# Ledger of designs, part 8: VH-VL binders against N-acetylmuramate alpha-1-phosphate uridylyltransferase (murU)

Target 1, 242 residues: N-acetylmuramate alpha-1-phosphate uridylyltransferase (murU), of Caulobacter vibrioides (q9a2m1)
Amino acid sequence: MSQAPKIAMVLAAGLGTRMRPLTNDRPKALVEVAGKALIDHMLDRLVAASVETAVVNVHYFADLVEAHLRAREAKGLAPRIVISDERVQALETGGGIKHALALLGEGPVFVANIDSIWIEHAGAAVDAVAAAWDPERMDVCLMLASTTESLGFHDTGDVFLSADGLVRFKDAGEIAPLVYVGVHICKPEITADGPDGPFSLLPLWKRLAADGRVCGVAPEGLWMHVGDPQAKLAAEARLAEA

## First folded at step 17 (VH-VL; from q1 with heavy chain N54D)

Design u4
Fold by OpenDDE, look of step 18:
Structure u4 (fold): chain C 242 residues (1-242), chain A 119 residues (1-119), chain B 106 residues (1-106)
Amino acid sequence: as target 1 above (242 residues)
Amino acid sequence: EVQLVQSGAEVKKPGESLRISCKGSGYTFTEYYMHWVRQAPGQGLEWMGGINPDSGGTGYNQKFKGRVTISADKSISTAYLQWSSLKASDTAMYYCARDWGSREYFDYWGQGTLVTVSS
Amino acid sequence: AIQLTQSPSSLSASVGDRVTITCSATSYVQYMHWYLQKPGQSPQLLIYDASNRATGVPDRFSGSGSGTDFTLKISRVEAEDVGVYYCQQYHSYPLTFGQGTKVEIK
C-alpha cells in the first residue's frame, strides 16, 4: 500500500465550447452546477481526499479562474492553489501536465478534469482510486464508471477492466462497459517525453496499457458528464433528487 | 504528410470474392484506427466497421457483420476490406478513413475504391 | 442506431452569403463531427467535437450545438465550398451520418 497523493493537477484550461452559451463570458471551470462552480466541485472532492495542493492550468478566461481561486483561498478554503499558466497556448491533457512538471514535483499526483459530477453510493470515489494505487505495478490508475449507470458519456465506453485491475482500451468499433470519468492517479513524469506543445494522454495511456502499466477502479456511484448545457441540467436534476 | 492510398477500381460479378486495400503513410500506422465507409451511387455515407491495426481487433456495423471482413497488415501499413461473396447491392465507393482513436472522427480519408458488381 | 437528420437537404447560395446547416439527432450525442465532400472527391473533415475546426479549415466555417441539435455555419460562402456536407455522431455504435446537405452556388 502506498500513500495517497497530496498534490493534484486540475485541468481547467479547456475552452468549453460545447458549453456555449454558458461559456461566452466565463470559462467552463466557473459554470455553476447546483449553485457551485464546476472547479469547486472537484476541489472539494480532492480536499476530502486530503489533497493539500492543487495545480490548476489556466487558458480561456484565465484571469477569471485565477480570481475565483484566490477568492477561495481568501475564505480559508483548501487546497493551496498553484497556477500553471497556459495563456500562450492550451496544451491539452498531456501537454498541460508536462508543462506543470516542475510545479507538480516528484511522486504520484491526482489528475482531475472538471467536467464530471458524481453521487457516491459506497464511500469516496477518489479514496477508492488512492486505495488501488500501486506505484510498483502501475504508472496510471483510472477512475472508471459503467456506461449503463452513468449519464452524459458516450455509450461505446472506453475500456475493459480485468479482475486484477488491468485496463484494456477498446478497439475500433468495439463496445466497452466502462468509461473514464476524468480522475486518475499517475506518475507525472510519464509525460516528460511527450512532444512539445499540446498532446493528449490517450496515446500515452494506450502504450502504457499495452505494457500492463495502466490500472483502474470502478467505484459505485452515479457519474454525470457535464459537457454541455443539457448535460448540466440533467446533472442538476439528479442532484436535486439525491 | 499523412496519406491513405487505396487500391484501384474493381469490376466483379455476383458471387465473386474481393479484397481491397488501403495503405497508410506519413504516420505511425499502429497508433491510429482505420475504418471503412461506403457510399452507394447517389447516396450518403455509411460506416461499415473499423480495426485497431496494432491488436487486430475489429468492430462492425451489424448491417455488414458476417458479410465483410476487415483486416490489417501492420508490417506494410495496410488495411483491408474483404468480401467472400459479392452482391449487386455491394456496388459502391469504398473509403478508408483514419480515426484519431478518441472521439472517432475521421481526419484523413483515402481516395476511394469504386466497386461495381453486375451480372 | 442514432439517426441524424440534416436540414436542409439542399440549398443554393450566392458567393458571400451566410449558410446554415442543422443536424438533429434522435437521442443525445456527446460528439458530433462535420465533413465536406466536394464533387468527385473524398470526404474531408471540417469540424470535430461540434465546434473545433480541423487543420486547414478556413475560419468562415463554424460549428455549434450540443445534445440533439447541432449547426454548421458558413459565414461567407465561396465557390470552393460547393459539395455535400455531412454530420456524423460518435456516441453509440454504429457510427452514423446525416443524409447530407447539398450546397450549390448560384
Scores: ipSAE 0.859, ipTM 0.929, lowest interface PAE 0.5, mean pLDDT 96
Fold by ESMFold2, fold request of step 20:
Structure u4 (fold): chain C 242 residues (1-242), chain A 119 residues (1-119), chain B 106 residues (1-106)
Amino acid sequence: as target 1 above (242 residues)
Amino acid sequence: EVQLVQSGAEVKKPGESLRISCKGSGYTFTEYYMHWVRQAPGQGLEWMGGINPDSGGTGYNQKFKGRVTISADKSISTAYLQWSSLKASDTAMYYCARDWGSREYFDYWGQGTLVTVSS
Amino acid sequence: AIQLTQSPSSLSASVGDRVTITCSATSYVQYMHWYLQKPGQSPQLLIYDASNRATGVPDRFSGSGSGTDFTLKISRVEAEDVGVYYCQQYHSYPLTFGQGTKVEIK
């Protein structure tokens, strides 16, 4: 039995408005980069880290997301798929996890956006997050990247890491060296006391960080936020390079 | 209802000190960043810097670094902008603006404080 | 610093007209926001993150775009929409605003 989570929450409910016109007739999760849907890029990374079940939230073009995932299962591809239905209302990151609590079960889970693509320079990045996970010391462990080794993210960064891996969120107008790149491990029950309906994880993360309960790792590599059509083209160009 | 209420207009002479204030109400003051934005007469908007009222941490536009100090007193939900020595070129409207701390947009603005620096 | 250029610099419209304002950045911008400063007032948020309408902003306002080119539209302008419109980026510090677009209603 490993300490790495076997369950991941995959966040695929977004409207993808910055990706228009590519998202006029499909959800962002199904936009292709180098011939492969964004959600499939992320699912393959999670499977390589031994994830057995992905709980995928759906909202915008939910039927298309579900059909794609069922076709993936029909081909015998891991992981097993469980749908968290948000057709009535998009719930944001915190609300989505809270809504899915019964589906996520007991214990820590990966949480992953679908719009991060990366090239690994040393070792498997998702495994590095799992290796750092220690539920006695943290409630959240973030996958981070240097702003200078990332594309499509703001230059100002999000966080600092201490030598011991503790996260501090930057202050107003401060430049931080690291950005959150859309993959983390958490105790999903941290969302249980949040409001019903939509809410963001960020205020919760800041409160937990003030108590020393948010950690992170910054594996070496090149990280790409595929948030718009220009970013898609840039990611494809970079993936084509040796 | 969220409100940002700024101190009144000021008429000062070059070389004088000044501190203007911005009091936030209707929300938890320490959960949001506060920024200062300058608008010289007849001109556009210029970001000066901001503060996290919870930590006291600040960041400045390089053009104003060393010229102004941004501070906050969270016990009274108030942010401050201050000069130790005003110049005539500091004549402008100054706004405080609230920032959620994500994506750095300003969802509420104070009414503005007109600062006039002349002899 | 990332410079933002708005077009047009000014315009005059009649009530009911469609108004389009563009904002062009000198380099890639992850986040773009829009504000209206009505005559004699402080700025107010209209659109955040390119396309999200702020609370209480009428449906006639919409935003679009990504990368270096962003657009604000008013589908049918009202008399109360007079003022100066500003775009503002968050990708790098300093935060910067466009030079403004003055909209007059005649």
Scores: ipSAE 0.807, ipTM 0.908, lowest interface PAE 1.0, mean pLDDT 93
Fold by ESMFold2, fold request of step 20:
Structure u4 (fold): chain C 242 residues (1-242), chain A 119 residues (1-119), chain B 106 residues (1-106)
Amino acid sequence: as target 1 above (242 residues)
Amino acid sequence: EVQLVQSGAEVKKPGESLRISCKGSGYTFTEYYMHWVRQAPGQGLEWMGGINPDSGGTGYNQKFKGRVTISADKSISTAYLQWSSLKASDTAMYYCARDWGSREYFDYWGQGTLVTVSS
Amino acid sequence: AIQLTQSPSSLSASVGDRVTITCSATSYVQYMHWYLQKPGQSPQLLIYDASNRATGVPDRFSGSGSGTDFTLKISRVEAEDVGVYYCQQYHSYPLTFGQGTKVEIK
């Protein structure tokens, strides 16, 4: 077991076009679920896992995201916020991390999307990812959920886990039991050799998985991808049933 | 420049075997999935199945499972669609299509291989 | 299997017209994509993930929608836009396409 990362990259630069009309006048990160902005749901989870600094990338409605985060800090709420400015060009997941390398410090970091909400059934999910982190064995550790315990995700899944926690990405047309739910730990330098512009983490993850360097955990809970207005309403209904 | 180049048109009789091919170039072949999509004369598009060329792992639309075999030879960047015994109902245009492995959309398509099965 | 129904099945438009094509799914889908098959050609990707234009696609094409109801719009059609438009879902296997919308340009 290694010490949990104290720094998180929070991915808030997306256009959120599937969330329209809710994103016509705001970024997806500021869309509310049950009265709370998506980014605040995720930041609170990261703070509960002892994250001290969030590096947040911005692009679409960047000024609104920055204003929201500064207001959060002004209220004395953790974590500290550092902005990774992508106004000139959206960089995708890999490009965004590479662009932010100097801000992310030395060592592993959490990487978190803003559009996953979950209900925990057995302990803190982010802590479970940190508990599994071992830089000798892995370069990436994914937070996963069963497709049968998730809403708003495709039902075909993404990955399999071995008994040792090694990730195998599903083949074309294959159904896998687990889906990636938007939180992982990585060594951010895995992005360093990528192009200076936009690129996705997925090809890099597949290469690393082939070398046995991608692991994952599937904590118990109910996982909700808030990718569109229907998914938002479904997530709110499920939270109200808790 | 990404290209998918398929083998030429085929005229066959019922009961004959056939293998058609799709050669990818301009990208790392093993980093993308390859799918086969059929279009019967005058009809729409129908997904048949796909392959991960790196692992050789396949998945099929149940309608075609047992009727066709999808395979790949990554050493020559080529995917295949094969029938052991053609039927007249297999007459169609067959496309290969590339999928980068997330969200499963087809960003590049081959030119198509027309397969005609008749007496 | 998730069935996709496009509307209209066919249409005829003049150059410069606005065109709207809809795609309705029998159940929730996470991802919807759009293709154009021009006469005598292979399909080509237009829109992925509901609203993202593929590389090289002109900005007169736009997509929207989520859940079960999706639209493709052409703000000002051009003569080269003739062909059959297909939606395609990814939520469940088998992957399925809509029945197609044939667009003719006068």
Scores: ipSAE 0.737, ipTM 0.883, lowest interface PAE 1.3, mean pLDDT 93
Fold by OpenDDE, fold request of step 20:
Structure u4 (fold): chain C 242 residues (1-242), chain A 119 residues (1-119), chain B 106 residues (1-106)
Amino acid sequence: as target 1 above (242 residues)
Amino acid sequence: EVQLVQSGAEVKKPGESLRISCKGSGYTFTEYYMHWVRQAPGQGLEWMGGINPDSGGTGYNQKFKGRVTISADKSISTAYLQWSSLKASDTAMYYCARDWGSREYFDYWGQGTLVTVSS
Amino acid sequence: AIQLTQSPSSLSASVGDRVTITCSATSYVQYMHWYLQKPGQSPQLLIYDASNRATGVPDRFSGSGSGTDFTLKISRVEAEDVGVYYCQQYHSYPLTFGQGTKVEIK
């Protein structure tokens, strides 16, 4: 019954090296899948979940990303855009959130990668994450997908999900049935004690998970990671069939 | 400075048991997975398995499953690889390698332990 | 298991030459890494996640590629670059390495 976050951190500061040559002249966020920029796919999903503000970190081709987002606003499209400037240095997932703490404000936020596209089978996936969110019980709520029912993700998976929604990260050499698909809710202040500079959320998640503070949800649907040109084509093919 | 220091070279006969060690220092031992990689003489690298030193959870290459055991003592920041019964084909250099814990690349390696098994 | 095939298996170059090593996978690989094993030494990480240089790795090393085809390049090979280069995938278990590419200096 907790209220869904109204603000999202949209991670668009990556170099997108694996997307070359498509990212030779543009950031990954502006690579089009089925005629729509990756970042717009995500923003549209967030807006559908009633997100009002998107904090977007920028680094690689930062000016192009910013210009695109301003043009989006000029068209009257939600959400409101706030730029988190990482032109000096890309800060990765954890560092990016920490850097943007003042922009994100107080309270839980969505965090979304721009390279995840999905087809929904049983309602809005983002809403499922919001519905599962319980700040008294958890500090992080991950959107998860089956490794056997998703495209472009590693087959080893990332996590196990208990019946009561607790996440356990897999051990070395262990195969897990679920993979993180790039969207979650968190208390952004969990990043406050991280190092200065770039750092990943994963070590932080593992520590929190050990304390029973990481939960997840695996909505029905087809998730597609769009991290390279081949994955892009695969995603477009699936979208065309839908 | 991150260091992985492995135990010394071993000369064994077929059928003998063996445990070699890898001690980590310069980092929080329990926050990184440890893997073992084998290299037969004149051959390439072969992944054997890994361990979460914190939980003790292990995973193995099926090729080695049942023949080797990977373990760890986090109180002394040490990982182990052991055989109950060595074979001549186990002759190789054995490396412990630290996994960053996200995309399972090995950013630090031990100096290697040469194990020679011959009759 | 995902098999990785490197090309070439060996090469000889002169100091200052450009060197290109390829790694092809039998199936899609989300993450590819590269290592160098210098003579008589342990392997050392060169490139992680296809294109990121590990700490301390000179900028003459670069990685590229995605899907099933990956490439390691040395823009200007030096004597200290002699050794065997390995690609390694993290997509499915077991983790696998390429057969290696031996680089020698003329």
Scores: ipSAE 0.886, ipTM 0.940, lowest interface PAE 0.5, mean pLDDT 96

Design u4
Fold by ESMFold2, look of step 17:
Structure u4 (fold): chain C 242 residues (1-242), chain A 119 residues (1-119), chain B 106 residues (1-106)
Amino acid sequence: as target 1 above (242 residues)
Amino acid sequence: EVQLVQSGAEVKKPGESLRISCKGSGYTFTEYYMHWVRQAPGQGLEWMGGINPDSGGTGYNQKFKGRVTISADKSISTAYLQWSSLKASDTAMYYCARDWGSREYFDYWGQGTLVTVSS
Amino acid sequence: AIQLTQSPSSLSASVGDRVTITCSATSYVQYMHWYLQKPGQSPQLLIYDASNRATGVPDRFSGSGSGTDFTLKISRVEAEDVGVYYCQQYHSYPLTFGQGTKVEIK
């Protein structure tokens, strides 16, 4: 059983264009759901899973993200914050991790988007991902949800999960039962051979999955992709019911 | 430079078979999905289906399932659309279009293959 | 299947005019994309994911909207912008396109 990662990469560099007009004067990470910023929702989940350090990339309204995170630290709230500065050029998910390699250190890390909110039905979902992590078997472990237990995600899904936990990405025009919900564990060095500059993790994940190195878990719960203003309102309504 | 080059125009009779092709170059062919989109004369665009050239896995618009076959030969970076028995209603322009495999937008399109089926 | 209805179905504009095209979906759409098919040509991607301009697309083109209602705008139309504009959804299969908006420029 591997030790749970103590470091997380938190992806906060996006432009959030689908959230307009809410993102005209602030980054998506600082849009509030039920009175709490999206990034704070995710940071609280990571802290509950014993994450000690969050490396947060910044680009759009980077000064506002930094100020928010420093105010959080001033209140005595974990985790410790390290900024990965992408002000010059947004690097996408793979490029962002590669850029932050020195900050992430050695060993596996969590990687988390800021735009997923969820309600747990049985146990802590982030802990379930950590419990499944085995670096001898995998380079990536995805947190997944059923398309029927998620809101704001496309109906077609992303992946299939075999009986032994291996991920297969869906083919063109195929419907898959599970969607990636924005949290995973990886060996960050998988990005080292990528280009200097922006690139996505998805092609890398597909290559690793073909080698049997991508696994996943689907903890019980309700997942909400907060991708636009209507999705924000829907998420708030569901949280009020919980 | 990414290019999708399709086979030339075809004039066929009802009941004949046909295979048209789309060759991708300037990128790693197996890292992207390929889709076929038809445009009947004077009409809009209609998605027919797609293929993952790496796995050979396909997905079809139900309207065309069983009427056409989508395939690929990754050794020559080529996708195919095939009919075993053409109908006059198959007269259309057929485009191949590349999809990154996420959010399914088509960033590059072939020049189109006009298929005319008349008795 | 998610049906997409564009408005208007056609329009004529003068060079420099502002053009607005809408696309309404019958249900929630996570991803909406826009294409231009110039006369005698293949479609070309203009906007992906509602608002992101594709490579090489001039900044006079912009997209907005979410949920069921999406908009494409041309701030200052040029003669080369003639053609048929299509929206396309990715939320459910089959993938569907709007019926098209024909733009003529005088």
Scores: ipSAE 0.765, ipTM 0.888, lowest interface PAE 1.1, mean pLDDT 93
Fold by OpenDDE, look of step 19:
Parts: structure tokens; sequence; C-alpha cells
Structure u4 (fold): chain C 242 residues (1-242), chain A 119 residues (1-119), chain B 106 residues (1-106)
């Protein structure tokens, strides 16, 4: 069994326009859910999974994000923070990873969005992804949740998961039982041949999936997407019940 | 430059079959989904269904399922919409539209194919 | 199916006026997009993901909103902005459009 990655790419460079008015004076990463910033929710999960270093890309209100993260370090909180500066241009998911390749180093990494909150039912979800990771078999391992049981995600879902863990992306107009919830393990070098500038991981994933190189795991739990103020409130309500 | 070019206008009678086409160029045809959107005279837009040209997988608006077939020939970068038996109510402008496949917005549209079905 | 209701259904504005169009959904929508169909033309993408301008779209166009309520604004309407505007949701199938808002220039 391959060891879990010790480095994570945390994607915090989004504009968070749908979170307005909450993002009028702060980046989405610093919007609080249940008294904790979104980025801290994710960092805490990553630390619990023994991640030692987080590479964080910054763009919208970059200085605030960086200041927050430095303050976190000053408190003695893990992980070690490395800033990937995208102040010039937001590079999306694929472009962000490509831009940060030198910072990410060699070997597989976690990639985590900041807009997913979840309640765990049967152990750590991040550990489940790590446990499923096999670099000989796959280049990407997606954390997935039930389309019907998750909150704040589109009802169409994203993918199908075979019994042996292979991911198939849904076709046009098809409903899929699982949705990607913003965390995965990948070989970051898969982004190296991407275009210069911003690009999404999705086309890359689709190509890799066609080659049988994308796998996934759907751990038990409740996943909530925090993409707007309504979703934020819903997430807080569910957390309060837990 | 991305272009979607549709086949010409059609005048048909009820009960007749029809297939219209949409040819994509200026991009990798198999990397984007293709959808069909209908617009009846003086009406709004209505999504009919879509196809993954690479896999051939299709999805339909239930309203049209069983009455229309969406297909594609990736060797010539062409998507199709076909009826086995037209109705007068099928009279409309039909657009093909390209979808990135992530958040289901249509960034490019064909010029439209007018289909008129009358006795 | 998620129903989208636009307001108003039609409006007439003078060049330079501010125009506001709203789109209300019957239930939560994760993604909302906007299109403009100019007279005699195909629809064209205007705004995607509630607030992102498509390539080539002037900055006088802006989108906002989340959940069930979305808004398209034209800060200074021009003659070339005449047409029918449509919102479109991606949350559940079938994909659906608003009934359209016809914008005319006085």
Amino acid sequence: as target 1 above (242 residues)
Amino acid sequence: EVQLVQSGAEVKKPGESLRISCKGSGYTFTEYYMHWVRQAPGQGLEWMGGINPDSGGTGYNQKFKGRVTISADKSISTAYLQWSSLKASDTAMYYCARDWGSREYFDYWGQGTLVTVSS
Amino acid sequence: AIQLTQSPSSLSASVGDRVTITCSATSYVQYMHWYLQKPGQSPQLLIYDASNRATGVPDRFSGSGSGTDFTLKISRVEAEDVGVYYCQQYHSYPLTFGQGTKVEIK
C-alpha cells in the first residue's frame, strides 16, 4: 500500500461571487461556517490525515488569505503553508496545479477545494481516499458522495463508480449517482502538458478516465457544498444537529 | 474559430420522418457535448436532450423521449436530431448548442434549422 | 422540473438607461446562466455561473444572485442590446429556461 501524500494543494483562488454579499470584503476561503473559516475546515481535515504541507493558491483578496494563513502558523497550527501566487491571473483548477508544480514537489498530492463541508459517519473521509490510492493503477482518485444524499450540489451528479473503483463520467443529460465533492489525490504532473493560463481539470480527467486511470471512493457521511449564503446556512444548520 | 453549421430548412407533412444535422468545426468534436434546443414560433427556448459524441451516450428531456433520437458521427464531427413521425406541433426552430460538459452552459450555437410541419 | 420565471416579461428603455432583469427558480439552483437572442439570430451566451461574462461580452453586462434568485443588469443599455434575454439553470434535468425578457429601445 502506498503511503498517503504529505503535501496538499488547497484551491483558494476563486472569486466566490456566488457567496456575495459575504465575499464583498473577504475571499470565500475566509467565510466562516459554524465559526470557522472554510479554509480552516479543510486544513484541519488535511492535518488529521497527516498532511504536513499545504500549497495554497491565492488570487481574490490574496493578502487577506495569506495573512490568515500566516496567523495560523504563528499559533503553531499545522500544516506548513506555502503560497502559490496567482494575483496576476486566476488559473482555475488545472492551471493552478500546473503553476504550483515546483512547489508541490515529487509524488502524489492531495487536491482540495475549500467549499466542501462534511460530517463523517464511518471514519475519516480523507483517509478513505488515501487508502484507495494506488499509483500503479490510477493517476487520480476522487472523493465522491451520493448525489441524492449530499446538500448543495447539483442533482444530476457527476460520475459512476464501478465495483472495482473505476470512475466513468456521465454523458450529456445523464443522471449520475455520485458527485465529486472537491477532494482528490493525483499525480500533479498530469497537468504539465496543459495549456498556459487557466484550464479545468475536467477535460484531463475525462481523458484519463477513458484510459481507466481515474478511480474514486465514496465514504459514508454527509457532504455539503458551501457555494452561496443559502448553502452556508443549510450547512450550519446540519452541523448544529450533529 | 468554433462553428456549428446546421442543415437547411425543412418542410414536411405529419407522419413523415426527418433528420437534421449539426456539424462542428474549429475544436475537438469529441471533447464537448452537443445539445439540441427547440424554439416554437414566438415561444421561448426548450432543451430537448444532448449527446456525448465520443461515447455516443445520450440524455433526453422526458417530454421528447421516444419521439426523437439524438445521434452523432464523430468521424465527420456531426450531430443529428431525427424524428420517425413528425407532428404539426414539431414546427419550430431547432438549434444545436455546444456544452463544455461541466456546468451545462451553451457557449456556441448553430444558426438554427427551421422545421415546418403542415398538412 | 425546475421552473424559471423572469421579470419583467418585456421592457422598453432608452439608450444609456440601467436595465435589470430577474430570474426566480422554484427551487435551489447551483448554476444559472444567461443568454441573449438578438432579433433574427441564434441565442448567444452572455453570463455563465451567475456572474461570469462570456468571451466578448461588454462589461456593461453583469450577473448576480444565488439560490433561487438571480439578476442580470445592463448598466448602460445600447441599441445593440435589443433582443430577448433568457436565464437557464443547471441543477437538475431537464435543463430549463426562463420564459424570456424582451428588451426594446425607445
Scores: ipSAE 0.867, ipTM 0.932, lowest interface PAE 0.5, mean pLDDT 96

